# Designs tried in a protein design chat: VHH binders against q08ba6. Part 1

No score or structure here was measured in a lab: all are predicted.

Target 1, 224 residues: q08ba6
Amino acid sequence: ESEYEERRDAEARRVKSGIKQASIFTLEECARIEAKIDEVVAKADKGLYREHTVDRAPLRNKYFFGEGYTYGAQLEKRGPGQERLYSKGEVDDIPDWVHELVIDRLVTHGVIPEGFVNSAVINDYQPGGCIVSHVDPIHIFERPIVSVSFFSDSALCFGCKFLFKPIRVSEPVLHLPVRRGSVTVLSGYAADDITHCIRPQDIKERRAVIILRKTRADAPRLDS
Unless a header shows other numbers, all headers, positions and changes below count from the first letter of the chain; Kabat numbers aren't used for antibody chains.
ipSAE, averaged over its two directions, is called F for ESMFold2-Fast, E for ESMFold2 and O for OpenDDE. V2 adds 0.75 times the mean of E and O to 0.25 times the DockQ between the complexes of E and O.
Where letters were taken out, [cut] stands.

## First folded at step 1 (VHH)

Design as01 (framework vhh_etentamig_d1)
Fold by ESMFold2-Fast, scan of step 1:
Structure as01 (fold): chain B 224 residues (1-224), chain A 124 residues (1-124)
Amino acid sequence: as target 1 above (224 residues)
Amino acid sequence: EVQLLESGGGLVQPGGSLRLSCAASGFTFSSYAMSWVRQAPGKGPEWVSGISGSGGSTYYADSVKGRFTISRDNSKNTLYLQMNSLRAEDTAVYYCAKDLEYYDSSGYYEFDYRGQGTLVTVSS
């Protein structure tokens, strides 16, 4: 129905209004950052990071720096709004190379203000890896949410519903191509009022993303 | 209810081999990707290897690539992990995992493993 299509198109436009993308990293800069991601993986495989810095899952590893938060078995209540930051010092500090090669470049290009980032997460996906529909926790993180993609091209989908037994993903409201080296900035409706996901079919090769965020001063902590 | 029963762990010297098995019940085994996850003393869980429902695709953590082989027998509802060239760093409890447990709209991931795990100790 055309009225249904009009409402869907209106929502897609609202989502798009909250998204900015930029290409500021050269192919050489991408290769340099990718080599640093490989060093993080090697260090984690040697067991040299704090327990809560490294989170492993089928077809995806996640590396928390600066701040980390709980979403698993540590929480008695789970779901949106129940996330808690780990106590200070439980995750490793943001590596100097992230500041030098990524954050400073984003500041120089006017993407974020100086001193904004205190949380950096590296998600490293194997082919067929995914992240289920979610909203980056509003009670934990200020906006914007900034991400930079590495290794291969992929896509970020908005408004998908994951159904399980077996896994099925509904038609997205917005399918957003995400190229190697691209910067994606989420604010407004795109960050707060619609879920986003990465579908298994959109990870055809190894992909990593560096997610850069600022925690709220009043964000809840585990056992606080 | 999903049940996963791991076996095959034990004490082995560095450079040795072990084969782990996981007997699965309570779901259509061939319809789900399966994984091996390990947890070393004092460490969080580490994903080790994954296999598609058909067995046509396999994936490995960099720490085990070239040494471990994941396989499955869908007629027997059994998952396997062949571990070769074992190192002290491979010492852990190994768990069989049925896909990721997902929460709608939340982005939460949790391993759906029900077993006690099987202990692998690599020591001289």
Scores: ipSAE 0.005, ipTM 0.169, lowest interface PAE 10.2, mean pLDDT 83

Design as02 (framework vhh_etentamig_d1)
Fold by ESMFold2-Fast, scan of step 1:
Structure as02 (fold): chain B 224 residues (1-224), chain A 125 residues (1-125)
Amino acid sequence: as target 1 above (224 residues)
Amino acid sequence: EVQLLESGGGLVQPGGSLRLSCAASGFTFDDYAMSWVRQAPGKGPEWVSGISWNSGSIYYADSVKGRFTISRDNSKNTLYLQMNSLRAEDTAVYYCAKEGDYDFWSGYYDAFDIRGQGTLVTVSS
């Protein structure tokens, strides 16, 4: 119906108002950063990181630096708002190369202020990997949420829902192309008032994302 | 289409009580954990409380523990927040939030979905 399409278009425009994208990394810079991501993977495979720095799943490995978070020890502690930061010192520090090759470039281009980032997460996906519809935890992270994509082109979807029995993904409100080396900045409606996901069909080749965030001063931590 | 409609906010004096409700539609309510999140003027959002699909697990932020009670009625697709001993610092817009969907292969589960416009709670004389 026309009224339905008008409402959906209005919501897509609302989502777009909270998204900023930039291409600030050259092909050579991308290759250099990608080599550093491979060094992180190799070091993790040798068991050289702290236990809570590395989180493994079948089609995705996640590497936490600076700050890490979890739901707690048991499944009954999982769910919305249950995310808690690990105690200070439980994850490895943000590598110097992340500051030099990624964060400093974002600061120079005015994407984030100096000293903003205290959490860096590398998500490394195999083909067919995905991110379930989610909102980056509001009670843990300040806005904006900044991500930089590497290895291959993909897309970020807003308003997607994963349905189970059978597994299905609903039509997104907004399908946002995310190219290798692009910076995506989420704030406002796009960060807080709509879920985002990445669909398995949008990860055709290996993809990695570096997610750069600031934790809230009042973010909850696990009991120590 | 997921819809969440918050209600029950209003003006109340310090020490007073309010009961918030969230009417859910467009999804199987009893398959998801639910939360309350609030945002005070000039502040970032704060998670308040969460409840599992069957009410077997319930958690509270330290700021509200002992004063607020979260509950749900799966037969009515409704989430509740009973707020007692209200303080000026509880003044905020309150939102209900649905747990995001879990993907077994990725192992990703740290998600929730805020869809409603919220309900305003003002604690003042």
Scores: ipSAE 0.000, ipTM 0.107, lowest interface PAE 16.9, mean pLDDT 81

Design as03 (framework vhh_etentamig_d1)
Fold by ESMFold2-Fast, scan of step 1:
Structure as03 (fold): chain B 224 residues (1-224), chain A 123 residues (1-123)
Amino acid sequence: as target 1 above (224 residues)
Amino acid sequence: EVQLLESGGGLVQPGGSLRLSCAASGFTFSDYYMSWVRQAPGKGPEWVSGISSSGSTIYYADSVKGRFTISRDNSKNTLYLQMNSLRAEDTAVYYCARDSEWELLDYYGMDVRGQGTLVTVSS
């Protein structure tokens, strides 16, 4: 049993070495950003965004800005490595408030270089919402992957397997608490060599996350 | 804006057949992989079948393979599920779903689903 535990602990340390977290945003700044997320939701509900900007699910809505992508849903091939960016102009531009209230703060604190971000995604979860285990597509996105959490505390899990009859999630290699207002930065092993997920049981209250990334210059695009 | 409206559910005897339909609106239907997902009473969601944008690539869960047939008509923005040789264990609410991004899956393959249509298989 100890041999298995030693290997699991060693992998958890490898994952942890690729993660940085910071608390940059004050409670007041979080409230301001959260109000802006609510404005995005209201604008989307009025049908004012482009088709590929807004993706809806029962317990989760996603809002793509700058660049958006698909895991092959619009292609004859799908799955890991088949992800494609949507054509230019198919998603709305990154809102000014994301630059002013979020990106500029990350640049000032040295989390990312100026001009790094050209893709911003807002995931807005209701209780019980989830993300299945995945790796942010290496052929689409540069590293690091940066996320900022809002509304409530949650957790990011690494190394889980999802089963869908019913939904069940295996024990994670690493369970990473993610507080409201915290910045999480994924690089190395944590970004490339292990899957991550949000488990349904880790969304106890409404939660949103803003994911900030740079697309590769050579990233493939969906043919229209 | 995005809407999926399922129909065709009902009460059927074991061994019977039903055809489900899903009318899509508010998006370019012909650009998306589409799926059927079901949720039985007291259980979590189960992916049933999926079909590529052109209709050329089709997938089935092992539990329904050989009994169910997925199809689509892009000219009508409609997805279908023909269900034959129905069993008691097929009793569920059936949802039409647009395939989601890998990082945003709520259920197997879904980013949007409709209100569902109830299928009850009972003697």
Scores: ipSAE 0.000, ipTM 0.215, lowest interface PAE 11.7, mean pLDDT 83

Design as04 (framework vhh_gefurulimab)
Fold by ESMFold2-Fast, scan of step 1:
Structure as04 (fold): chain B 224 residues (1-224), chain A 122 residues (1-122)
Amino acid sequence: as target 1 above (224 residues)
Amino acid sequence: EVQLVESGGGLVKPGGSLRLSCAASGRTFSSYAAAWFRQAPGKEREFVSAISSGGSTTYADSVKGRFTISRDNAKNSLYLQMNSLRAEDTAVYYCAADTEYWGSDEYEYDYWGQGTLVTVSS
């Protein structure tokens, strides 16, 4: 075994120590939540949400509730950490069904404390969709980062690099299967000290993820 | 994922030079392919230049030899150096980025900036 393999294995163990997964949603509950996601998509397609609630891209759509973020022109010359929350009221409130069908279930099972979540994002991926390696902004979001997967099975990869034309993704430090209905909780090393991504080959069918987070009390806002 | 903001536009005389910048949020911008597009008044948006995540570049025939695309991954920024500017280069210039696509088709790019106006006039 090489020193490279030893270091990679040690890092994989550090990543895994920051990940918890749970299965708390039945197939019937998943179907009900998925129907609600479709209602969000239909409402967005009719233009009924606030401007900053809907972020469209060819291979994925994002729906921001409670809090949304971007960066303003006056901030683009700052170093890393350019993300800023939109002003209060610029995105639609977290829908009641997200509280009732998702957040309350997570609280009941001890995944998060009551009142933790003030930001919910729905990412809706088309087959072959992906997301480049990233870290959820540390200056915006408290840990843990909680996500629940819907529609189809997929995987999260940690420690990957993306290359293009054609898309080539380096061997991950950790490949984590993510099943329909599974809850994934990221903290510590897994959330802060390594990037994560979704590879195109891991989205074989439509997939959606509800990402549930708490913004930091001191998180910067536009014009602040 | 990435948010893009262009800067550096302005008024310049024919034969002059201008450098556009595109600043990105997120530490993963270096993993994106990126491109510049432009739209002149009353015309459709047209491709200008693209750079792959690996650093390969391509240019529209109208700008080859005059424009240079580059990026600084440490500064999370994309640049377009424009030399020997002509009146027909007058346009709003847009920065675009994508995780999967590298090329000239505007409809394939996921992320776009707000644009910066370049006016070339005597």
Scores: ipSAE 0.000, ipTM 0.095, lowest interface PAE 21.5, mean pLDDT 82

Design as05 (framework vhh_6qgx_2; at its last look DockQ between E and O 0.02; V2 from the best seeds 0.00; counts 0 for: pae E 18.3 > 2, placed apart)
Fold by ESMFold2-Fast, scan of step 1:
Structure as05 (fold): chain B 224 residues (1-224), chain A 125 residues (1-125)
Amino acid sequence: as target 1 above (224 residues)
Amino acid sequence: QVQLVESGGGLVQAGGSLRLSCAASGRTFSSYAMAWFRRAPGKEREFVAAISWSGGSTFYTDSVKGRFTISRDHAKNTVSLQMNSLRPEDTAVYYCAADLGEYYDWSSEAEYDYWGQGTRVTVSA
């Protein structure tokens, strides 16, 4: 085995130590949640959400509930912790169905404690959609970071670098399969010490993910 | 934590070759991704090439693909840029840069914390 392969294997094992996955949701539950995601999309398309609830990109729409923060432009540049939460009330509240169909199920199965989640984000990807390598802002969000995947199978990649014009992504340290209905929990090294991304080639069909997090009590906010 | 020193620049005629080297010292060098950037007279700095911390991935700006090759030697803590078929428009000061692999875009100057002082390459017509 080469030094390159030894180094990659060691890093991959370190990343894996911070990842837990579970299968909690049945096919019927997935279909019910997916119908609710479609209702969110329809409501957003009618302009019925607050401005900062909806963030659009060519092949990806993001829906912020509970808390929202600046996103997109800052991810191409690593600022010195420049992400800021929007002022309270600038983002729509977490829908009741997210609590009832998703959060309560995670609490019942011991994934997160009751009352942990105050931020829910739905990322809805069209085929070829992506998100550049990033770390969920440590100065804004507590660990763990919890996500639940819907519509189709995909993958979460760790340790990738992007180039643009056109988009090209390096070989990941870890390529983690993410099945429809699976729960992925990131903590430790996987959350804090390595970037993660969604590569365009890993979104072959429509995919959505619900990301559930707790903001730090002292997380910085935009003025007013 | 890391100090970078470039060498290998000089004057060469169009169609010629040069090999640039970047020597790194400090802790955790083997964990850093490395890149070359350049700044031509009257222009801003631009990305040239990058290599991952493991050496398994390399990236190039379109204007140098097929002409330049980036490589690293872990044992010597060096990154090299082999420049072939040089053109007058390759004239620039070339900078070595390092990041710990936690930044989002290899082509973004703003994501690199450690920089060398640069080495000048002049390509005559």
Scores: ipSAE 0.067, ipTM 0.533, lowest interface PAE 6.2, mean pLDDT 85
Fold by ESMFold2, look of step 2:
Structure as05 (fold): chain B 224 residues (1-224), chain A 125 residues (1-125)
Amino acid sequence: as target 1 above (224 residues)
Amino acid sequence: QVQLVESGGGLVQAGGSLRLSCAASGRTFSSYAMAWFRRAPGKEREFVAAISWSGGSTFYTDSVKGRFTISRDHAKNTVSLQMNSLRPEDTAVYYCAADLGEYYDWSSEAEYDYWGQGTRVTVSA
């Protein structure tokens, strides 16, 4: 037992204070939504989305709907705070089924107010896929950050560091299970004051997540 | 740590109105769901109303639907309960409660980590 362990426990409690989770979606609803995710993947494979809707990476594809963002090629400076929204019309609108099957259910269950969401992102992971430690950009997105997990169970890890060659991840302050059909809501400390990631060892099977956010009215936009 | 302070209780005639307020301090109000519970003389504490952390959804026990309205003011970190058409049966100590963590079963006392000391509402016949 040590002062180090006490400090880690205290930080874990601070992180937990900004996390809410619920199981809202039945197995049948999950299966229906997962079929719709497969339709998105198929449509993207046929090249039928706008260019900035689809962002491909090894073992993880990202599909932006409503609003998307990046470090712009025209920016003279890259780094924290330099993320910019794409110009209007450069990403596809949020599909009707996302509203009907996901957003409306979250509104009905009191997770978010009607009209809050204007950005929906689908991340689709293959086994061993990951997302490095980050904070969802505070200058782009309002809080809370809402996500719903599909296909397989995984974990959202807080407060760890990625190393490479080979890829390694330090022990997290908090290892948060994210089960199929579960809703995870990040606010406060969990959203703003600590990084989070998905570790490769926590993606054992195909997994997808739908992330629902609201962009800030003053979020900077790329002028291209 | 969250501190909850209720105000607005008192004595009122049947058919009258009262507005209860609960001030929350310590953490941002957007991080908590807030609820009102009440305890009538000789009874268990019971759920009255709740408002989601976003402020977009409200929940009420059946006996107060249409008479009570819960609302929040994020800038002031307060939640309010507007109580109209009061009845003697509404006489109770009203408690403000805050949730941190699970969203399931807003009506259960077990879901709330923080409680105020209560404010007394007496409705005379």
Scores: ipSAE 0.000, ipTM 0.120, lowest interface PAE 18.3, mean pLDDT 83
Fold by OpenDDE, look of step 2:
Structure as05 (fold): chain B 224 residues (1-224), chain A 125 residues (1-125)
Amino acid sequence: as target 1 above (224 residues)
Amino acid sequence: QVQLVESGGGLVQAGGSLRLSCAASGRTFSSYAMAWFRRAPGKEREFVAAISWSGGSTFYTDSVKGRFTISRDHAKNTVSLQMNSLRPEDTAVYYCAADLGEYYDWSSEAEYDYWGQGTRVTVSA
């Protein structure tokens, strides 16, 4: 049992080595961005986005901009590596405000290079919402994976298993606090070698995240 | 649901080399962390090596460090164990194992969901 804990701790350290966090956005800036997220939600509710821009679930909505990809039930063949980019034009372009208010700030602060981001995804969670353990598709996206959190404080968990009916989550290898306005950068072991998730119990109030990524040039696409 | 089939075992002299291979069924190979375990005569099964789903991380038991190399081929759905500088104490049945790998306790048998039937490696003095 002690050995188990030691191994877990060692792995946790390895995970941490691939994680960078920064507090770049002020509360005022967060509020501004959050208002823009609300506009996205409202626009989606009006049916003004392309079909594949919006993915709805009971306690979680996703909005895909720039580049979108298939996952979960959308896949004919399930399992890792099966994700495909949609054909170009199937999702809406990255909104100007995402460039101006989020991406440019990250570039200015040296988090990512200029021109890196071509995919922006907004995950909007209601209390009790979650995202199951996964690795961002390595065949789709380059590293690092950059995310900015909004509305509330939460946590990103690494290395836990999900059980369903009812949803239960095993003890994670690492429980990473993610504060409102914080930037999280995943690379190395944290991005490639261990799964991450959001547990239901870690979303106590509304929480959103903007995930900024670069697609690989050789990323497979669905046939148009 | 996942079948693992080991190959490459055999008789080798001390100081020699062998390459074990494990073929995984299905298209979900990339979902699995893969490992090799071994069971020597009269001993319990022990961890040998593991590789993450992406292949970016590898782990070894101390006794094989510098001699054994674990690798994987996503295109072929295979994991391999290159064993160099073999010793008589390396004699064992070697098992391939797969972990869906949300949590990686690499050396724990309990973390692995699927197992091969094993391939016998005998190292003569």
Scores: ipSAE 0.179, ipTM 0.621, lowest interface PAE 2.4, mean pLDDT 90
ESMFold2 (binder alone), look of step 2: mean pLDDT 81; pTM 0.835

Design as06 (framework vhh_gocatamig_d2)
Fold by ESMFold2-Fast, scan of step 1:
Structure as06 (fold): chain B 224 residues (1-224), chain A 121 residues (1-121)
Amino acid sequence: as target 1 above (224 residues)
Amino acid sequence: EVQLVESGGGLVQPGGSLTLSCAASGFTFSSYALAWYRQAPGKKRELVAGITSGGSTVYMDSVKGRFTISRDNAKNSVYLQMNSLRAEDTAVYYCAAEVDEWYGSYEFDYWGQGTLVTVSS
């Protein structure tokens, strides 16, 4: 019992050392940003974004701004490490409201330096939505990985394995509550050395996340 | 909402051919792997053929060289061309949209209602 618990607790502490959370957005600011996310959804539903800006999946829509990447669509092989950025200009630019209402607030509060973000992704989940265990591609994105949660409370789980048919998620090494309006910053072990996921049971109501990242200067791209 | 609709099943004689079609809606088709499964009487559901978002294919050993899976991203459709059909191929055939653990996010594997293929002997 003790050795197993000691190893589990040691890994959980190692994961926690790479995580920072902050609450910097007021309820009114959250509502304002959420209205802007709804405008993105409405614009996408009208077909007004570039093809590679919008990625639709059951119970989850993803909106790529600034930079977008493929994880299999145009590749010979699939799997981790094979992701490639789309050619420059293939996705819509980061909206001004993301800079004004989200990025500038993070800079002002010391979460990220000015000019850090060149990639913004909005993930919009319906109840029961999920994201399978993964590591944000190290060959594409610098650390830290910054996310801001909207609409409802949820959780990130670390160290889970997804099994399919039916969906089963193993016991997490760390279950991290993520509240509406909270900022979560991943670096070190939490970003690079352990997978993270969102379990279906942790999306009880509509939830959206704005993920803010910087692409590596040497990140691989598809040919233009 | 997500929908997968199979068609093309029917009764065929041994040695004959059928093409199954699966029309998909409610998700970004080109980003998903698609697969055909079948369930024969008294057997568990098994993978027959799969095609990744990048076009790579996989086949069950007993259908290699006889069946061909293909996709048409412009039509949001996946197909199974079945040649040299045998009595043992008799089953309900199901279309599934699948995710690989490394290919972004999904909510669940999605299944169609199935289409019956009967190979008379």
Scores: ipSAE 0.000, ipTM 0.220, lowest interface PAE 12.2, mean pLDDT 83

Design as07 (framework vhh_6fv0_2)
Fold by ESMFold2-Fast, scan of step 1:
Structure as07 (fold): chain B 224 residues (1-224), chain A 123 residues (1-123)
Amino acid sequence: as target 1 above (224 residues)
Amino acid sequence: QVQLQESGGGLVQPGGSLRLSCAASGFTFSSYAMYWVRQAPEKGLEWVSTISSGGGSTYYKDSVKGRFTVSRDNAKNTLYLQMNSLKPEDAAQYYCAKDEGYSSSWYEYFDYRGQGTQVTVSS
């Protein structure tokens, strides 16, 4: 049925129009950044970060810097649009090495403007780890959403449906390969109008992603 | 039995206004956040707006912010979307949906959407 195929192809093209990728980081730069991620993990395991800096889930740990937010567990209702930023000072500041080794390189290569980033999240995945289909909260974060991948190659999928018990993921509208050291920039349709996820089968070995974003001036906060 | 009935769609010219309504039954309306979502002919389902269970918090897709206003009347079990300064890109089937309180996945949230109401913007 060509009508169905045409619609899927049109959506895949709309998604692609909102995605830019670049290979900016050398192998040596990747190794240096990866060593710094390991230092973050070690410090977190010793309990040396603020409570809301570290968020643990099966096969995936998140480390929030600059700004952190809740998924609605502490809120009236959960789900899209219910996220709130934590109060100022509840998460650790963005480490100097993130500015020096990651953000400055992105600015120099024209990926983001100077002073754009005030939120950095490190997601550290074990093999088989995943993140369910979502849209980065529109009411919290400006576009673009920028991520840089480390340790191993993986993929980002768009338009998937997650089913639970057990976890099963439908065929994506777009399967986007993501190489170690690559930068992925999401805007437009890819950021706002389709969900994205990381499927368990696409994390074959340890992977980490540094997600760099700017919070909206009007983003809601707990206690503010 | 959860039921949602959308109404208020129609044909308007660019710059026009419409008020959509969603009548809810079969659940305690005042206990759930509600969503407006839309589906344009060439696009998938798009989130438009969220309103908290008590109505005190509202959120909007960037492209509609300042033009659309979501509200609710918990005494009447009714959700509203006031749409001003309508643009051709706003043309879509509009649906309301109840929050499941479980997942951030859009797929799981929209099982309880109603039949929808069509919005057409000329030119």
Scores: ipSAE 0.000, ipTM 0.127, lowest interface PAE 16.8, mean pLDDT 81

Design as09 (framework vhh_gefurulimab)
Fold by ESMFold2-Fast, scan of step 1:
Structure as09 (fold): chain B 224 residues (1-224), chain A 123 residues (1-123)
Amino acid sequence: as target 1 above (224 residues)
Amino acid sequence: EVQLVESGGGLVKPGGSLRLSCAASGFTFSDYAAAWFRQAPGKEREFVSAIYSGGSTTYADSVKGRFTISRDNAKNSLYLQMNSLRAEDTAVYYCAAEPLYEDWYGTSDYDYWGQGTLVTVSS
């Protein structure tokens, strides 16, 4: 063994202390929610959402509800810590089905308090896609960060570094299995002090995640 | 120098077929996802189809079953086979490429775009 490996093991335990997972949703509930996600996709494809509700790329589509934010609108001031919320009313409201089928279930099971969530993001990834290592913006979102996974099993990796052209991902500090229908709750070290990512090899089939968060009262906003 | 150059556009009757090509140069095409977008006069640019480095594909609902995307990494080329063309398919078609990853702090846009090729479906 080595000092390096001992430090990595210690960090993995520290990361794990900030993670809670629960299996709340049945297979039937997952199928129902997935059908609702497909309705969101269909509505977006018809152009029926506000401009800032839909963020498209071939590797992923993001659907922002309640609150939306940008990391690219200010070219001179991009990067970690530079994210800004859009002005109020520039994204569509959280759909009733998200409240009924997802948020209320999490509240009933004690995962989050009633009234906590004011931001819901649906990330819809195609096979072989990935998301680079990041931390959910601390200056925008309160903790915990709650996510619920749909369509297929995957994994979250913590402590990876992405290298580009070609894509290479370093060994994770923690590889966390994430099953279809599982709830993952990030707080403490896992949310704030280590990056997380989805590696290309961990998206073997279509995967969607509903990310449920509360924006800080003092979160910075774009003008007007 | 990075370039994407589309070809194969033209005038076709409803129900007809066209094959679009996109030639990529100046980068390692096999490391990129590639896609077709289109823009009709007076409309926003819309997604048509994408293909990833491993060959997985996705399609907009409006074209699924009629269009087929493919790539040839050895030739640095992207293709779109368009069958059963309709008047509403009339648009300028753009080739685009982006790395096979999401850049959290970057743009949601593709890295590279071509200049477009016009497809007109008219009787």
Scores: ipSAE 0.000, ipTM 0.150, lowest interface PAE 11.9, mean pLDDT 82

